# VH-VL binders against q3z8e7, part 17

Target 1, 156 residues: q3z8e7
Amino acid sequence: MVEKIPMTASGYKKLEDELSTLKVKRIDVIEEMRLAAMDKDMRENAPYHAAKEQRGQIEGRIKEIEHELKYADVSEYTDTNTSKVNMGSTVKLRDPKNGECCTYTLVSPKEIEPLKGKISASSPIGKAVFNRNKGEQIEIEVPSGTLQYIIEDISF

## First folded at step 8 (VH-VL; framework fv_denrakibart)

Design s42
Fold by ESMFold2-Fast, scan of step 8:
Structure s42 (fold): chain C 156 residues (1-156), chain A 119 residues (1-119), chain B 113 residues (1-113)
Amino acid sequence: as target 1 above (156 residues)
Amino acid sequence: EVQLVQSGAEVKKPGESLKISCKGSGYSFTSYWIGWVRQMPGKGLEWMGIIYPGDSDTRYSPSFQGQVTISADKSISTAYLQWSSLKASDTAMYYCARQRYSGRLFDYWGQGTLVTVSS
Amino acid sequence: DIVMTQSPDSLAVSLGERATINCKSSQSVLYSLNNKNYLAWYQQKPGQPPKLLIYWASTRESGVPDRFSGSGSGTDFTLTISSLQAEDVAVYYCQQYYDTPYTFGQGTKVEIK
């Protein structure tokens, strides 16, 4: 079995660009560490320890991106079937009890922007709506309990 | 331009060792899986295995596990397929191919290396 | 292992006529998370390596003529050549890339009648 990480071509490109940027930053941080190490007392060398921590963060993100690129399944979310929620679909949800509406778009991992309603298929909302039809009632499990919504509209 | 260039044809006797090569150019060699496909004379295609040169992660088809070794040298952008002891049944055309989508989709192919094993 | 079965083993088609090749997988190659079929079609001409024609069951690879089209979902797939040209004489293979080991159909030889 090989892992499958779905994403769009634009999502893949954004990860490539971020990786390139981080590799340049890594060179700079390594140089900052080298220069800071010229100070003989490492215990009180705040610039050295700050640079070392930043390098750790950069290396962690580089590993994450490299893993995502290695297992990426690149496809466009431009399917003609708007009957079911799919990657790239914009879904309008309505709470049947209070009439509140929420709109979400299912996007690739790198394109996630929760404040703009762009979410992953693996999120609680994403899992609940994926492959569902317009007019279906869904339940979303969140830490605070269970939310109920009706899929009012599906667009792309 | 993306290219995969394979080593030349080989004529060997049973029991001999062999290592054939596949050199990639025109792309980031460590960013793509590279795999091997066997085609016996007059037969169809058989996937043998893949390697991700960036970390040397190697995966084999169960039919080829223990029969061959796949490796890569990222410093010279070259992948290898190796036998410790050839059999007559290893007579085939061997293709290397660059693979997208988690090492599974063959988008660029080498020209093939014909291996003939006979006594 | 996922077994891929093509039909027919060979077919003869007149120039300009439609050629249809079928491919069946022993289990579904549709991945629910991205709603994609992990199925590809390759063309192999005598003395040449295989060439990718179609992926995701119906997406044409760049540079492939529009007379080639793929269709189907789940376990049943079809490659169609709408108007056979002399250069299309070849063996065609379907391949699933849903799970390892990646497997090919036995091939369908397309000849001119």
Scores: ipSAE 0.420, ipTM 0.765, lowest interface PAE 2.2, mean pLDDT 86

Design s43
Fold by ESMFold2-Fast, scan of step 8:
Structure s43 (fold): chain C 156 residues (1-156), chain A 119 residues (1-119), chain B 113 residues (1-113)
Amino acid sequence: as target 1 above (156 residues)
Amino acid sequence: EVQLVQSGAEVKKPGESLKISCKGSGYSFTSYWIGWVRQMPGKGLEWMGIIYPGDSDTRYSPSFQGQVTISADKSISTAYLQWSSLKASDTAMYYCARQRYSGRLFDYWGQGTLVTVSS
Amino acid sequence: DIVMTQSPDSLAVSLGERATINCKSSQSVLYSHNNKNYLAWYQQKPGQPPKLLIYWASTRESGVPDRFSGSGSGTDFTLTISSLQAEDVAVYYCQQYYDTPYTFGQGTKVEIK
């Protein structure tokens, strides 16, 4: 029933800042629509229709950001953020069989960049590591089976 | 216990440089924005700017852009406010404050650093 | 910039009586889609830094006594102290965090009559 959207402090702040920017843009585009409407028939008014489409895009993005902020599950204050994997944590995983390591950072949905190791808490890796301690062995379920890793380090 | 401890009062002459500090403790310093607020004698509060210590992302109020430099050293959990050349009009109490995640709110404040600039 | 204007500049209230402070923004700080007002109230006692009292126009900060309440929406906001105590002597500031630069009202000084 309750939806939670995990995100970092940085991700939350970026969404707030984007929202503020979009609110200003919305004021501008509403004025553009008003000015365009004054000169031409609304049905054939290309500048009006362009501004209207832009307004739709801005409002859609605003609604999306508001939804994310409303259900945001942001990391709470703690001086032990590095003790357990949380949003914003950078986790170093090591395969106990071959010693290979991989580093991942848990980020908000809009900041996801898998090639840079930025993943969501809802990803297979994110689910496996969230709220785990350094030194724990985790299992990641993927279509091909189960992968095992050890949490070698947690940093912020 | 969250605490922000600022450096002591300063008495300076116009044209001198100054750097004041704000040391955070009791929380993850890199996870919260730190803001600077000026209060001139007998006047209200003016937001100067903020910095995110984790990546040094810094944002200024237009009134203070180019007038001061905000920086942070995350290795010692300390934020800084710096002037290259002080003016008499910089005489004020300067507060640092931690910004809360959800609202751009300043939930914990330093005790303030009084800066007096006179000839 | 969003300009914040408080009224009155100062007021004297007897102990146990109600104090009312108003704050007006030059443009709406209500975000209609989430129905949140980006408005906060701070208390500053003589010789002390400001302290957060209220955020989202009406949400009381943890540890703040019940006698403090915030109300209003859009451009007009009120801070009410239902029964003034001696320790409430202070200057009160409203702040908008709807847009940068973040701006404060000029402050309202509350004194004992």
Scores: ipSAE 0.000, ipTM 0.460, lowest interface PAE 20.4, mean pLDDT 83

Design s44
Fold by ESMFold2-Fast, scan of step 8:
Structure s44 (fold): chain C 156 residues (1-156), chain A 119 residues (1-119), chain B 113 residues (1-113)
Amino acid sequence: as target 1 above (156 residues)
Amino acid sequence: EVQLVQSGAEVKKPGESLKISCKGSGYSFTSYWIGWVRQMPGKGLEWMGIIYPGDSDTRYSPSFQGQVTISADKSISTAYLQWSSLKASDTAMYYCARQRYSGRLFDYWGQGTLVTVSS
Amino acid sequence: DIVMTQSPDSLAVSLGERATINCKSSQSVLYSSNYKNYLAWYQQKPGQPPKLLIYWASTRESGVPDRFSGSGSGTDFTLTISSLQAEDVAVYYCQQYYDTPYTFGQGTKVEIK
């Protein structure tokens, strides 16, 4: 069922590096457990119990990363801007199913002209795009169903 | 450099068993799925199945489930495709290919192993 | 299973002319969560294994000349070679990687003349 875990190429690389680091740490912790078990009074064997706890945490994280890497679905979609849609922004929306683009500018209530693409932040489209980043998927519910768009560009 | 090197061509009779290999190098073998693709003479490409060497999880095309066995030995970075009893219809070029982490793509391919089955 | 159908089965194009290959999927290969089309194009030259050419319907693999371009979305896709060169003589395959089993089109043979 869970066969696709979206992530960036950079994210995938970071997980690979983390996994490598954790596997080295696991070897060391297992050896620490072995050594601690030999020389300590069991009531005062805090190093053993600490190492055992750390091993549990390392094993859990390794399993999480291995699962994520196995089912990774790396997106090349890396052009998402950190700038957000605000009043005065011009937003280019693309319908992912048919590739058609529409451009809208968010304006104050006195400047609204829907036929010229000037819309309010309280309109269905305006609500969906306000404070969103370039590259985000938005959904607009209408009586006939759900409309889907991707924010292709944000300009001023 | 990433490389997939396959075993040499095979000439077999119907009913014989066969195991061909695909050795990966230049990358973390246990971190990528390896797929097998058949190409019958003069025909197109057919995906047979895929294996994740790290835990030997295998997925087969319904058309090939039960007809072949896909396996891997991570100690020698090698994937295998095996038949218990070959048929003349198994005559084909067999490719192994690494599935890229992005989008289940086959980014690196072996050179192919030609299997000929005739009486 | 998702069935991939290419057209034409073969085409002959003069050097320097445009070649277009079509690929149709029996169901959409567009993933709603990331808006990506899970469609790739491969080039297979005589006697060689397939080579990844384009993925995500329109992204060129590193090292692939810009005369190759992919377009389309959902169920209908096109591979375009803007100016055919002698080295482009090959069979081209589309592939969906949206769902298992992964499936290929039947191939389009591109020849000169």
Scores: ipSAE 0.006, ipTM 0.527, lowest interface PAE 11.5, mean pLDDT 83

Design s45
Fold by ESMFold2-Fast, scan of step 8:
Structure s45 (fold): chain C 156 residues (1-156), chain A 119 residues (1-119), chain B 113 residues (1-113)
Amino acid sequence: as target 1 above (156 residues)
Amino acid sequence: EVQLVQSGAEVKKPGESLKISCKGSGYSFTSYWIGWVRQMPGKGLEWMGIIYPGDSDTRYSPSFQGQVTISADKSISTAYLQWSSLKASDTAMYYCARQRYSGRLFDYWGQGTLVTVSS
Amino acid sequence: DIVMTQSPDSLAVSLGERATINCKSSQSVLYSSNHKNYLAWYQQKPGQPPKLLIYWASTRESGVPDRFSGSGSGTDFTLTISSLQAEDVAVYYCQQYYDTPYTFGQGTKVEIK
């Protein structure tokens, strides 16, 4: 059984678009490396090394996107499971000690906007809330320690 | 351009084995699922199953599980559909198609392979 | 399994006139969280493989003429050809990709009157 990666249909489309763009960029960078190699010694060729580094970054992102698209699950999260946090859910968290609250929406990787509360399921907050029910108390693991919150509300 | 080219028509007898092919070009073969769809003479379309060529992960429609084997050879960008023992009821046009959205949507199709099984 | 039912089985339309094909699913193919309908339309011309026309119920595939449009939500969907051309003679299939196994309608044959 393979682990599924939850995402929205719009998030899936954004990953497809990004993949297409990166594959075009990869062709350009490989050609840039070829042309740079013709002009200079590979050892001291700054343009070649810059292009090589960019190629590495592009190939790493392509591999990441291809893995996400392969294992993407956009149909498992239906309104019949509205009581649990899933992809597309907006979750309201309350700190039980001080009463402060904040809201987060779980989105696919290309839709992440932390300042607007749009986070991935793989973020510390996302991991802690995913598949949890309204009213559950959760612990969020962050570098500074463990934070405690209650899931006050779940909406779509 | 994206293109899927399938092997030629086959005429077989019941009980014989058969393996037909689908060669992809113009895209990253290992990045897309390849699906097989059956169309019996004068009938509609039936999804049979899919394969992800990058690691040969396969998924079958329940109706075709155990009836056929789907495989791929990524070194030559080719997917395969295989029968160990053909039946007259396997007479149909078989299409391969590239699928996006984790094998859901059929965006590019091969030309089809007509398989005729008769005694 | 989700059963897809098309209507009519066949229709004859004069050149330049509107053709309408309906597709009904046995259960909703609308995903509530993203508001997307997991419904596609394919065109199959005589002697050719199917060709993707519409996905997400209403999104036209690149290169598909503007005269083709999809509409509907949930369980009831429509493919419309606003001004039928001779090259549009084909069998049209709807497909749900909401759940496995992915299923197709029985097809609607469009011919010239």
Scores: ipSAE 0.000, ipTM 0.470, lowest interface PAE 18.6, mean pLDDT 83

Design s46
Fold by ESMFold2-Fast, scan of step 8:
Parts: structure tokens; C-alpha cells; sequence
Structure s46 (fold): chain C 156 residues (1-156), chain A 119 residues (1-119), chain B 113 residues (1-113)
């Protein structure tokens, strides 16, 4: 079975926009490589090697985005809802890779109860979801790396 | 019409943090590098670094790496220059500028943000 | 780093007369295969941001009056204002964009005599 990559409609659009931006930047970097190659002996050409490295990074990211767009599945999620996460909101998050679901409520400092899912807006999860829309794909920065979730529901 | 509009003047004390902004309009913000240039009172121009807003690729002049942070938010067409801890020697006019030819040439400039750091 | 040195530091010229500003780079900014010089000139009027005047050593930016001209090659460059006008009172900077970090000259202040 072909693996499908779940994502929101806004996540899909964000990848399309990033791809367009990278394709334009690729043109500039190719020109930078051409200019650098004209200036110096290739064995000692630091600007050329820097531009070549940058091109490699751009090409790698383009390939990654094209793969994600090719296998994208946006049928399960929508972000046409304009409701946003605020203080007092209860947010249901789903990991798109393993399907695990967690519910969190953003509360004031005196009401924090992590074991009951009541967290502060200044926590890693709270910062990542604040002012986000239902259906949006988010990244949470933690000491061990980056976690990815989809905002499945927002209630007040 | 291409325009770069910077945030207003700042008066700070040594040790304080600061973040100033530069908002672009009239062109594709994600298609051009944005650079920052410092001008100390009565002195010349110093290039600090550049950012490509489309992917946040950031490059610093060696003299400024570790002293400042350059960032951008492409959703609001705004670039930022930030200090974690200001020094009196940071007193200067700070310009943002759009850079043509893959970040080499400064073709449009913001009006400047005056930063004064004194005790 | 490529060091850019301008001369003179200050220049007083009568209205309608020629003003000449020099810029020297510590190493060549000319690429021999295309004969392009990676050198620009900027004008900064009092209280204003810099404005691009000349790039590729001699190409005038759109909207810049034809009394401004750039010349030179390799390490020695000149900005000429053929007939100084009152609005030309400013500090002028040369910039190399041959290699990073991009560097500017110290500036030449042009005043009316």
C-alpha cells in the first residue's frame, strides 16, 4: 500500500508556497555559482563551494517537498474554520504518523494541572498551538527534537 | 512601488534586549534578500548580515555573528534585527535594505531606526 | 576582507564645477573574463538613508541624473559629478560586492565651496 502523508489544506498550501520560493531562490543560487566560477581557480574557490553547498540544500528541500505533495492526503482535515486557540481553549492534537491523540486546555498559571491536560500558554505545547486554527499542522520544539501534530479540534 | 518601513527610534540601557523591524511592500518579499547595515554616529556604513525570507537562510558578517540575530516573518513581510544584551557601543542608526544580485547590491533602503544605548 | 579606501575625506566644490571622488580596493574587484568590476557607489544626504547611484563601476541606476558617472577598473575607481548642484551635498560611499563580507569605503563628504 502506498504510504499517504496526512496534512491540512493550509499545510498543503504552505508547502506549495515554499516550493515556489525555493525554485526562485534556485535560479539566484545557480547565477551565484556561475559568477563565483568566473572569479577564481576551482581548487581554491570558496565562494563557488559555498554556493554549491547552498544549491545542494535547496535541491534536497525541493525533492522533500515534492515527495510530500505527491503523497499528500488532505481529505481527512480542513482548516477553513476561522476559530483560533486562545486562553481557555481545549485543543485536541493528533500525531499524523502514528495516530496518537492528546487533549490540552490552556489555563492561567494557578490552574495548571499537567496530569489533567491543563497547561500554560508558555509551555512548549501551549506556545505551538496558541492563535492557531483547527486543522493546522504544528511543530513543537522540545529538547530531544521536533514533534509534529495536527490540531484536530478546538473547543471553548 | 517598493518600500521598506522600519520601526521607530529606541532608547535603551546597557544589558537590555531589543528587537527592531523592517516591513517590505510593493514587491515579492520572499524573492529578495534583506540586509542590515549599521552606521555609528558620524561614521560610515557596516554590513551586518542578510536573510532570505522565503526560507530564513541567514548569513552574518564575521564581525556581527553572535552579537545579533536576524530573522524574518514572511506571513507579514517583516524582517527583524535583535540583541539579547545591548552595549553602549551598539548606539547607531540601523538600516534594512533589499539586496539585488543574490544579496550583493543594496537597491532599496528603509528610513533607518536610531538606537541609543546609554546609562 | 577587502578594504575600501576613499580620497579625499572631504571635498569642497563650487556650484556648476566638477567633483571627483576616488576609491581604492585592497585587491582587484575585476573579473577578467567578463571585464565586470564588482563596485557600487551610494549617496547619503543628511538625515536620509543611502541611495544607490552606480553599480558595475559605471552603470547608472535608474532615475540617477546623468551628471553622475563612474569609471575605473581593478583596484582604482572614480565617481565624477560633472556639474555640482545644491542637492548633491552628501556623503558618497563606494562598496565592493566581489566577495563577502561586503565592505564600504569610509565615505567622502561633498560640500559647496
Amino acid sequence: as target 1 above (156 residues)
Amino acid sequence: EVQLVQSGAEVKKPGESLKISCKGSGYSFTSYWIGWVRQMPGKGLEWMGIIYPGDSDTRYSPSFQGQVTISADKSISTAYLQWSSLKASDTAMYYCARQRYSGRLFDYWGQGTLVTVSS
Amino acid sequence: DIVMTQSPDSLAVSLGERATINCKSSQSVLYSSNNYNYLAWYQQKPGQPPKLLIYWASTRESGVPDRFSGSGSGTDFTLTISSLQAEDVAVYYCQQYYDTPYTFGQGTKVEIK
Scores: ipSAE 0.000, ipTM 0.473, lowest interface PAE 15.1, mean pLDDT 83

Design s47
Fold by ESMFold2-Fast, scan of step 8:
Structure s47 (fold): chain C 156 residues (1-156), chain A 119 residues (1-119), chain B 113 residues (1-113)
Amino acid sequence: as target 1 above (156 residues)
Amino acid sequence: EVQLVQSGAEVKKPGESLKISCKGSGYSFTSYWIGWVRQMPGKGLEWMGIIYPGDSDTRYSPSFQGQVTISADKSISTAYLQWSSLKASDTAMYYCARQRYSGRLFDYWGQGTLVTVSS
Amino acid sequence: DIVMTQSPDSLAVSLGERATINCKSSQSVLYSSNNFNYLAWYQQKPGQPPKLLIYWASTRESGVPDRFSGSGSGTDFTLTISSLQAEDVAVYYCQQYYDTPYTFGQGTKVEIK
C-alpha cells in the first residue's frame, strides 16, 4: 500500500537536485555508450562495458531517489514540536547498564552521516526513538539480543 | 518560474469524448505528482486523482474511478484528463495542480479548463 | 473518507478587522509518527484558481502575508486573518492530506461589510 518515508523539506530538495543531476549524467553516459559501441566487437569493448556499468549504477540511484520522493512524508520541524522525537530532533540516549550517553540527530536520507550522529528515521535507532517522549525506555534489536536505552533529552 | 498551463475551454455534447491537457514548466516534471481537481459551477473543490509522471503511477478518488482517465507524456511535460463519454453533470472547471509531499499538497495550480456539456 | 466541515459558510467583516474561519475533520489528521497535522488552507479569489496559504496547519507558504495564520490540532482547526484587506475577499478552503481521497471543506466566503 502507500509507504511513508520520513524526511525534512531540505532533504526532499536535496534529493530533487541529485535526481536532476543524475538525469543529465544519464544522457551523457548513454551517448558515451553509443559512441563506444561503434569502435570494436562488443565482447572486447572495455569502454562500452565501463559505460554500461556506469549507466546501471546511475539508473539504480535514479530509481532509489524516485521511490523516496514518490513516498516522501515530509515534516517541517518547528519549536512547537519539541516534546516528542521528530525529524530534525537531536536525541540524547543513555545506556542504563553502563551509564554511557550517545547523541543522535534524525535527518533525511541525503543528510545521513552516522559518524557525526546523523541518522535516518528508518535506522534501528531512528525507528526506536521516533515519536517517543523524554524519559521513555527504548529497545533496539541486534543479532546478540536487545539493547536498551533511555531518552535523556530531546532538542533540535 | 514554475508554471502549469492548461488547454482552452471546451463545449461538448453528452456522449462525446474529450481530452484536456496540463503542461508543466520551470521544474522537474517527472519528480512531482500532478493532481486534477474539479469545481462545479458555484460549488467547492473535489480531488479527482493524481499521476506520478516519472512512472505513470495513477491513483483515483473513488468517486472518479472508472469515470475518467488520467495520463501523462513526460517527453513533453504534459498531463491529461480524458472522458470516453461526457455527461451533462461533467460541466465544471477542471484544475491541474502540482503536488508536494508524495502528492498531498497542491502548491502550484493551472489556470483551469472550463468544460461545458449540454445538448 | 475524511469529511471536512467549515463554519461559517460565509462571513462579512469590516476592513481592518479580524476574520476567523473554522474547519473540523471527521477524524484526526494528526500523524503520530511526526506529530504534524496534515491540514492546508487555500484561498480562491473570483475567477482565479486556488492558492496555497497554509500547510501543516500553521506553516505559511512563501509569499503569504503574516496577517494569515493557522492554528489547531487533531480535528479542530482555525484560519485567522488578523486585519482584513480588500484583496482578501475570497472563498477559503481547508484540505486534509492525511489520507486518500484528499478532501476539502465546503468553503467559507469572506466578504467586506
Scores: ipSAE 0.000, ipTM 0.487, lowest interface PAE 17.1, mean pLDDT 83

Design s48
Fold by ESMFold2-Fast, scan of step 8:
Structure s48 (fold): chain C 156 residues (1-156), chain A 119 residues (1-119), chain B 113 residues (1-113)
Amino acid sequence: as target 1 above (156 residues)
Amino acid sequence: EVQLVQSGAEVKKPGESLKISCKGSGYSFTSYWIGWVRQMPGKGLEWMGIIYPGDSDTRYSPSFQGQVTISADKSISTAYLQWSSLKASDTAMYYCARQRYSGRLFDYWGQGTLVTVSS
Amino acid sequence: DIVMTQSPDSLAVSLGERATINCKSSQSVLYDSNNKNYLAWYQQKPGQPPKLLIYWASTRESGVPDRFSGSGSGTDFTLTISSLQAEDVAVYYCQQYYDTPYTFGQGTKVEIK
């Protein structure tokens, strides 16, 4: 099964815009590297090493964005009032044995704010709740073992 | 046509903060580095630093690292140079310039912003 | 840092006569693999921002009059104005873009004799 990366339409557009900016900057940095390499001995060429590091960062980010866009599963939750957990949903989870609860909102990777309960759909919790209905019991795999929760409420 | 338009002259006291601007037009603002150059009264040109507005990558001359902050707002095609606390020695003409060849060569210049810092 | 030194500090030349300005770098700005000099010249007229005149030591920027020419290689460079016009009264700066920080010469003031 091919990996799917859930994201909003706005998140997808933001990644496209970032990719376009980085591709333009990549042209400049490659030229900077070429000029710096010709200017001085590469072993002691600080401008060359700085440009090479910057190019590495740009190439790494481009690959990351291209991977995210390639496997993107764009959800249009904004126009939907559904009973299923989707991107943008806020879910209330309750431990069925002790009654403890937590709330989480599923957001695109660029909008993650753990302190605010905003999590990725690719996180352990996100994977477990995505496309589930209110009242379902779910299992969450974490390094310390398996946790069980009930989806008590879903809001948008 | 390519133009860089800078904010007007400033008269400040030591210890005050200041932010001056440089607005680009007539070209793709996010595709070129913008640099800042200082010229003290009666003196020559000093390169301060550069910014790539597309992603806000900023680099400073060692002499200016920590003395100023360079930033840009690509939504309004404007670059900024900012001081948290001005000194009398900051009295100078400040130029912004578009830089060709990956930030190396200054091809189009703003008209300059005169900053006067005196007690 | 690469230090750029110009000579003379000031130069008085009669209209129509040749003006020559020298620029010396503390380190070679020629890369022998590509045989290019990373050296530019700028003109600054009174009350105006600098204007790019020449880059790669001898390449004239678009729109710059033919009377301006650059020459030299390695550490020694010359800007020549073959026939000085009234509008050429300005301070001229050389700049190396071989290495950061980018540095300028102290400037040469060209005046009418």
Scores: ipSAE 0.000, ipTM 0.481, lowest interface PAE 13.3, mean pLDDT 83

Design s49
Fold by ESMFold2-Fast, scan of step 8:
Structure s49 (fold): chain C 156 residues (1-156), chain A 119 residues (1-119), chain B 113 residues (1-113)
Amino acid sequence: as target 1 above (156 residues)
Amino acid sequence: EVQLVQSGAEVKKPGESLKISCKGSGYSFTSYWIGWVRQMPGKGLEWMGIIYPGDSDTRYSPSFQGQVTISADKSISTAYLQWSSLKASDTAMYYCARQRYSGRLFDYWGQGTLVTVSS
Amino acid sequence: DIVMTQSPDSLAVSLGERATINCKSSQSVLYSDNNKNYLAWYQQKPGQPPKLLIYWASTRESGVPDRFSGSGSGTDFTLTISSLQAEDVAVYYCQQYYDTPYTFGQGTKVEIK
């Protein structure tokens, strides 16, 4: 069983576009390495080593994106999903102990902005609320202990 | 920003020694070759030699072998060109330049050091 | 040594007109294994150091205007300025980096008519 990576359709498309761009850059860097390697008399061929390092970085990012795309779980907001927390949903959580509330929007990995309440479905809060209904009680496990909240409202 | 800054103009007499400098900044100094190019007044460009500052591996044009010494101090990102005994025919503008693409292209140049040798 | 010869020695061209500079090498600078020409072009303005314009015979250096183009293969190369601007007044040099010692052409001075 593999872990699925929840993301929006737009997030998936952004990863596809980035992968396409990196594959073009990879071709250029491989060519640069080949040309630089022709100077066998040079010690510590700086152009070659620079291109080799760039190739390593590009290959690493390509593998990371291919993994994300392979295990992606693409969800779309629709009018039929307003009763449950889904990708694109804005969730208002209330702490039953102190009455304080906080709001979070579930977004794709590339759209994450915690300071604006935009979190991934794979975050501790995102995992706890995903596919839950208004009025449900949830528990979030964090290193400092367990947090408890009630889903007060769901909107898009 | 990649920059090569050379020492100021020199006026010398025949037989005197001279050492001019080229300081690199904005890049990994020990990872690129530094070349020296001579331009005599009103003439074209002549490649003199190159040095790899990381290990001080130095290569000279046959025309300049034994006439000058190229060296580098990687602790201060500076390359040098030195004469033990100047001649009037050494009067020229001297440029340092960084090399890339298998060490054969000069992609960034210093501003030049004018050396005048006269009695 | 590979000898680089440029023609003409000097060229006067009106603003907005095409300037063409030729460079000939005494032997081929085309490397069969990679099919690349080891030839570069430099621009030198009065009182300034040379500036790399073109490498691999036809590849423009970053920041170089597209009015500059290089062409040719083997022993015969051309630098073209499609529409001469006032700031293009300079001496232009070709250089081979196929073999050591690296050698430059004698230079072509481009002036405005």
Scores: ipSAE 0.000, ipTM 0.461, lowest interface PAE 14.2, mean pLDDT 83

Design s50
Fold by ESMFold2-Fast, scan of step 8:
Structure s50 (fold): chain C 156 residues (1-156), chain A 119 residues (1-119), chain B 113 residues (1-113)
Amino acid sequence: as target 1 above (156 residues)
Amino acid sequence: EVQLVQSGAEVKKPGESLKISCKGSGYSFTSYWIGWVRQMPGKGLEWMGIIYPGDSDTRYSPSFQGQVTISADKSISTAYLQWSSLKASDTAMYYCARQRYSGRLFDYWGQGTLVTVSS
Amino acid sequence: DIVMTQSPDSLAVSLGERATINCKSSQSVLYSSNNKNYLAWYQQKPGQPPKLLIYWASKRESGVPDRFSGSGSGTDFTLTISSLQAEDVAVYYCQQYYDTPYTFGQGTKVEIK
């Protein structure tokens, strides 16, 4: 029952590289905080507060990446299993009631572009379609209710 | 003009308590750190600690942590250095000094308070 | 702690001659982000408190004569008095304000020859 975070091999490597870069930046920011803390004649120490805020942002991002890497379910784009929705799949959804179609591509977290239909597997739509077959009917829970779609096509 | 005026010389016996003062004038007392520096007879300068009078934030040199107490009363623009129990080795000239905006720099100094501890 | 070491311990110089005092820190006092050296020089005359002469290694404090100059970077610093005057007889101290505890050199006594 452990929830896995689907991602491409490329996305996984990008997260590893980002983590390595952030860990180096963390060392530098900690040193900046130390030096700034010493340089305080009045209680208004702007360099210290700026460095402290930057460290908070770096630590937050490191925790996010470590969580994603820990629960990563790495999949490669492949032509050997085109019958199921997987990472890198482009999915065409049809509303059975009115015939309207929507197209989405499942991408790694770093490649998400909602305006271009690139969504994560952890989004409401992504969760509903992942590992489903062409022709299946899915239900998507949204704040305004439940939406129903048919998986009309799966491409890679 | 910026001025730091310290209390007069003290002659004490080992085990006695002592509190010496440093009064600032000619600037915003609560906007600058005040530091204390010891100079033993014939020796160099030793930084003891600093206080920010605006909120009494105090920081000590490890060598003086627990040996002295630094405090300030912003209502009378005065900083203090205090011993609960003096030792003969506390015999020294004690200076207070103001720190500048651009760093932990001592830009104005008091005239010094000579403390002599002997039996 | 950052240890500050001065040389020489004492220096005798004739009036009008150059006096040079060296100061070495056990660690760099150069902050890379602003490229400033957290190093100051103080003058102490007999019976008087110390007086700030130089800060940021080379910047002269307001009111200090131009015969006083500071130089150096990182760990090695120099105070120069280009033409010694009688009023310059004093003990000179370097100080780092890069890290706590703030530390001073042992002092260099400058006397007339």
Scores: ipSAE 0.000, ipTM 0.455, lowest interface PAE 19.5, mean pLDDT 83

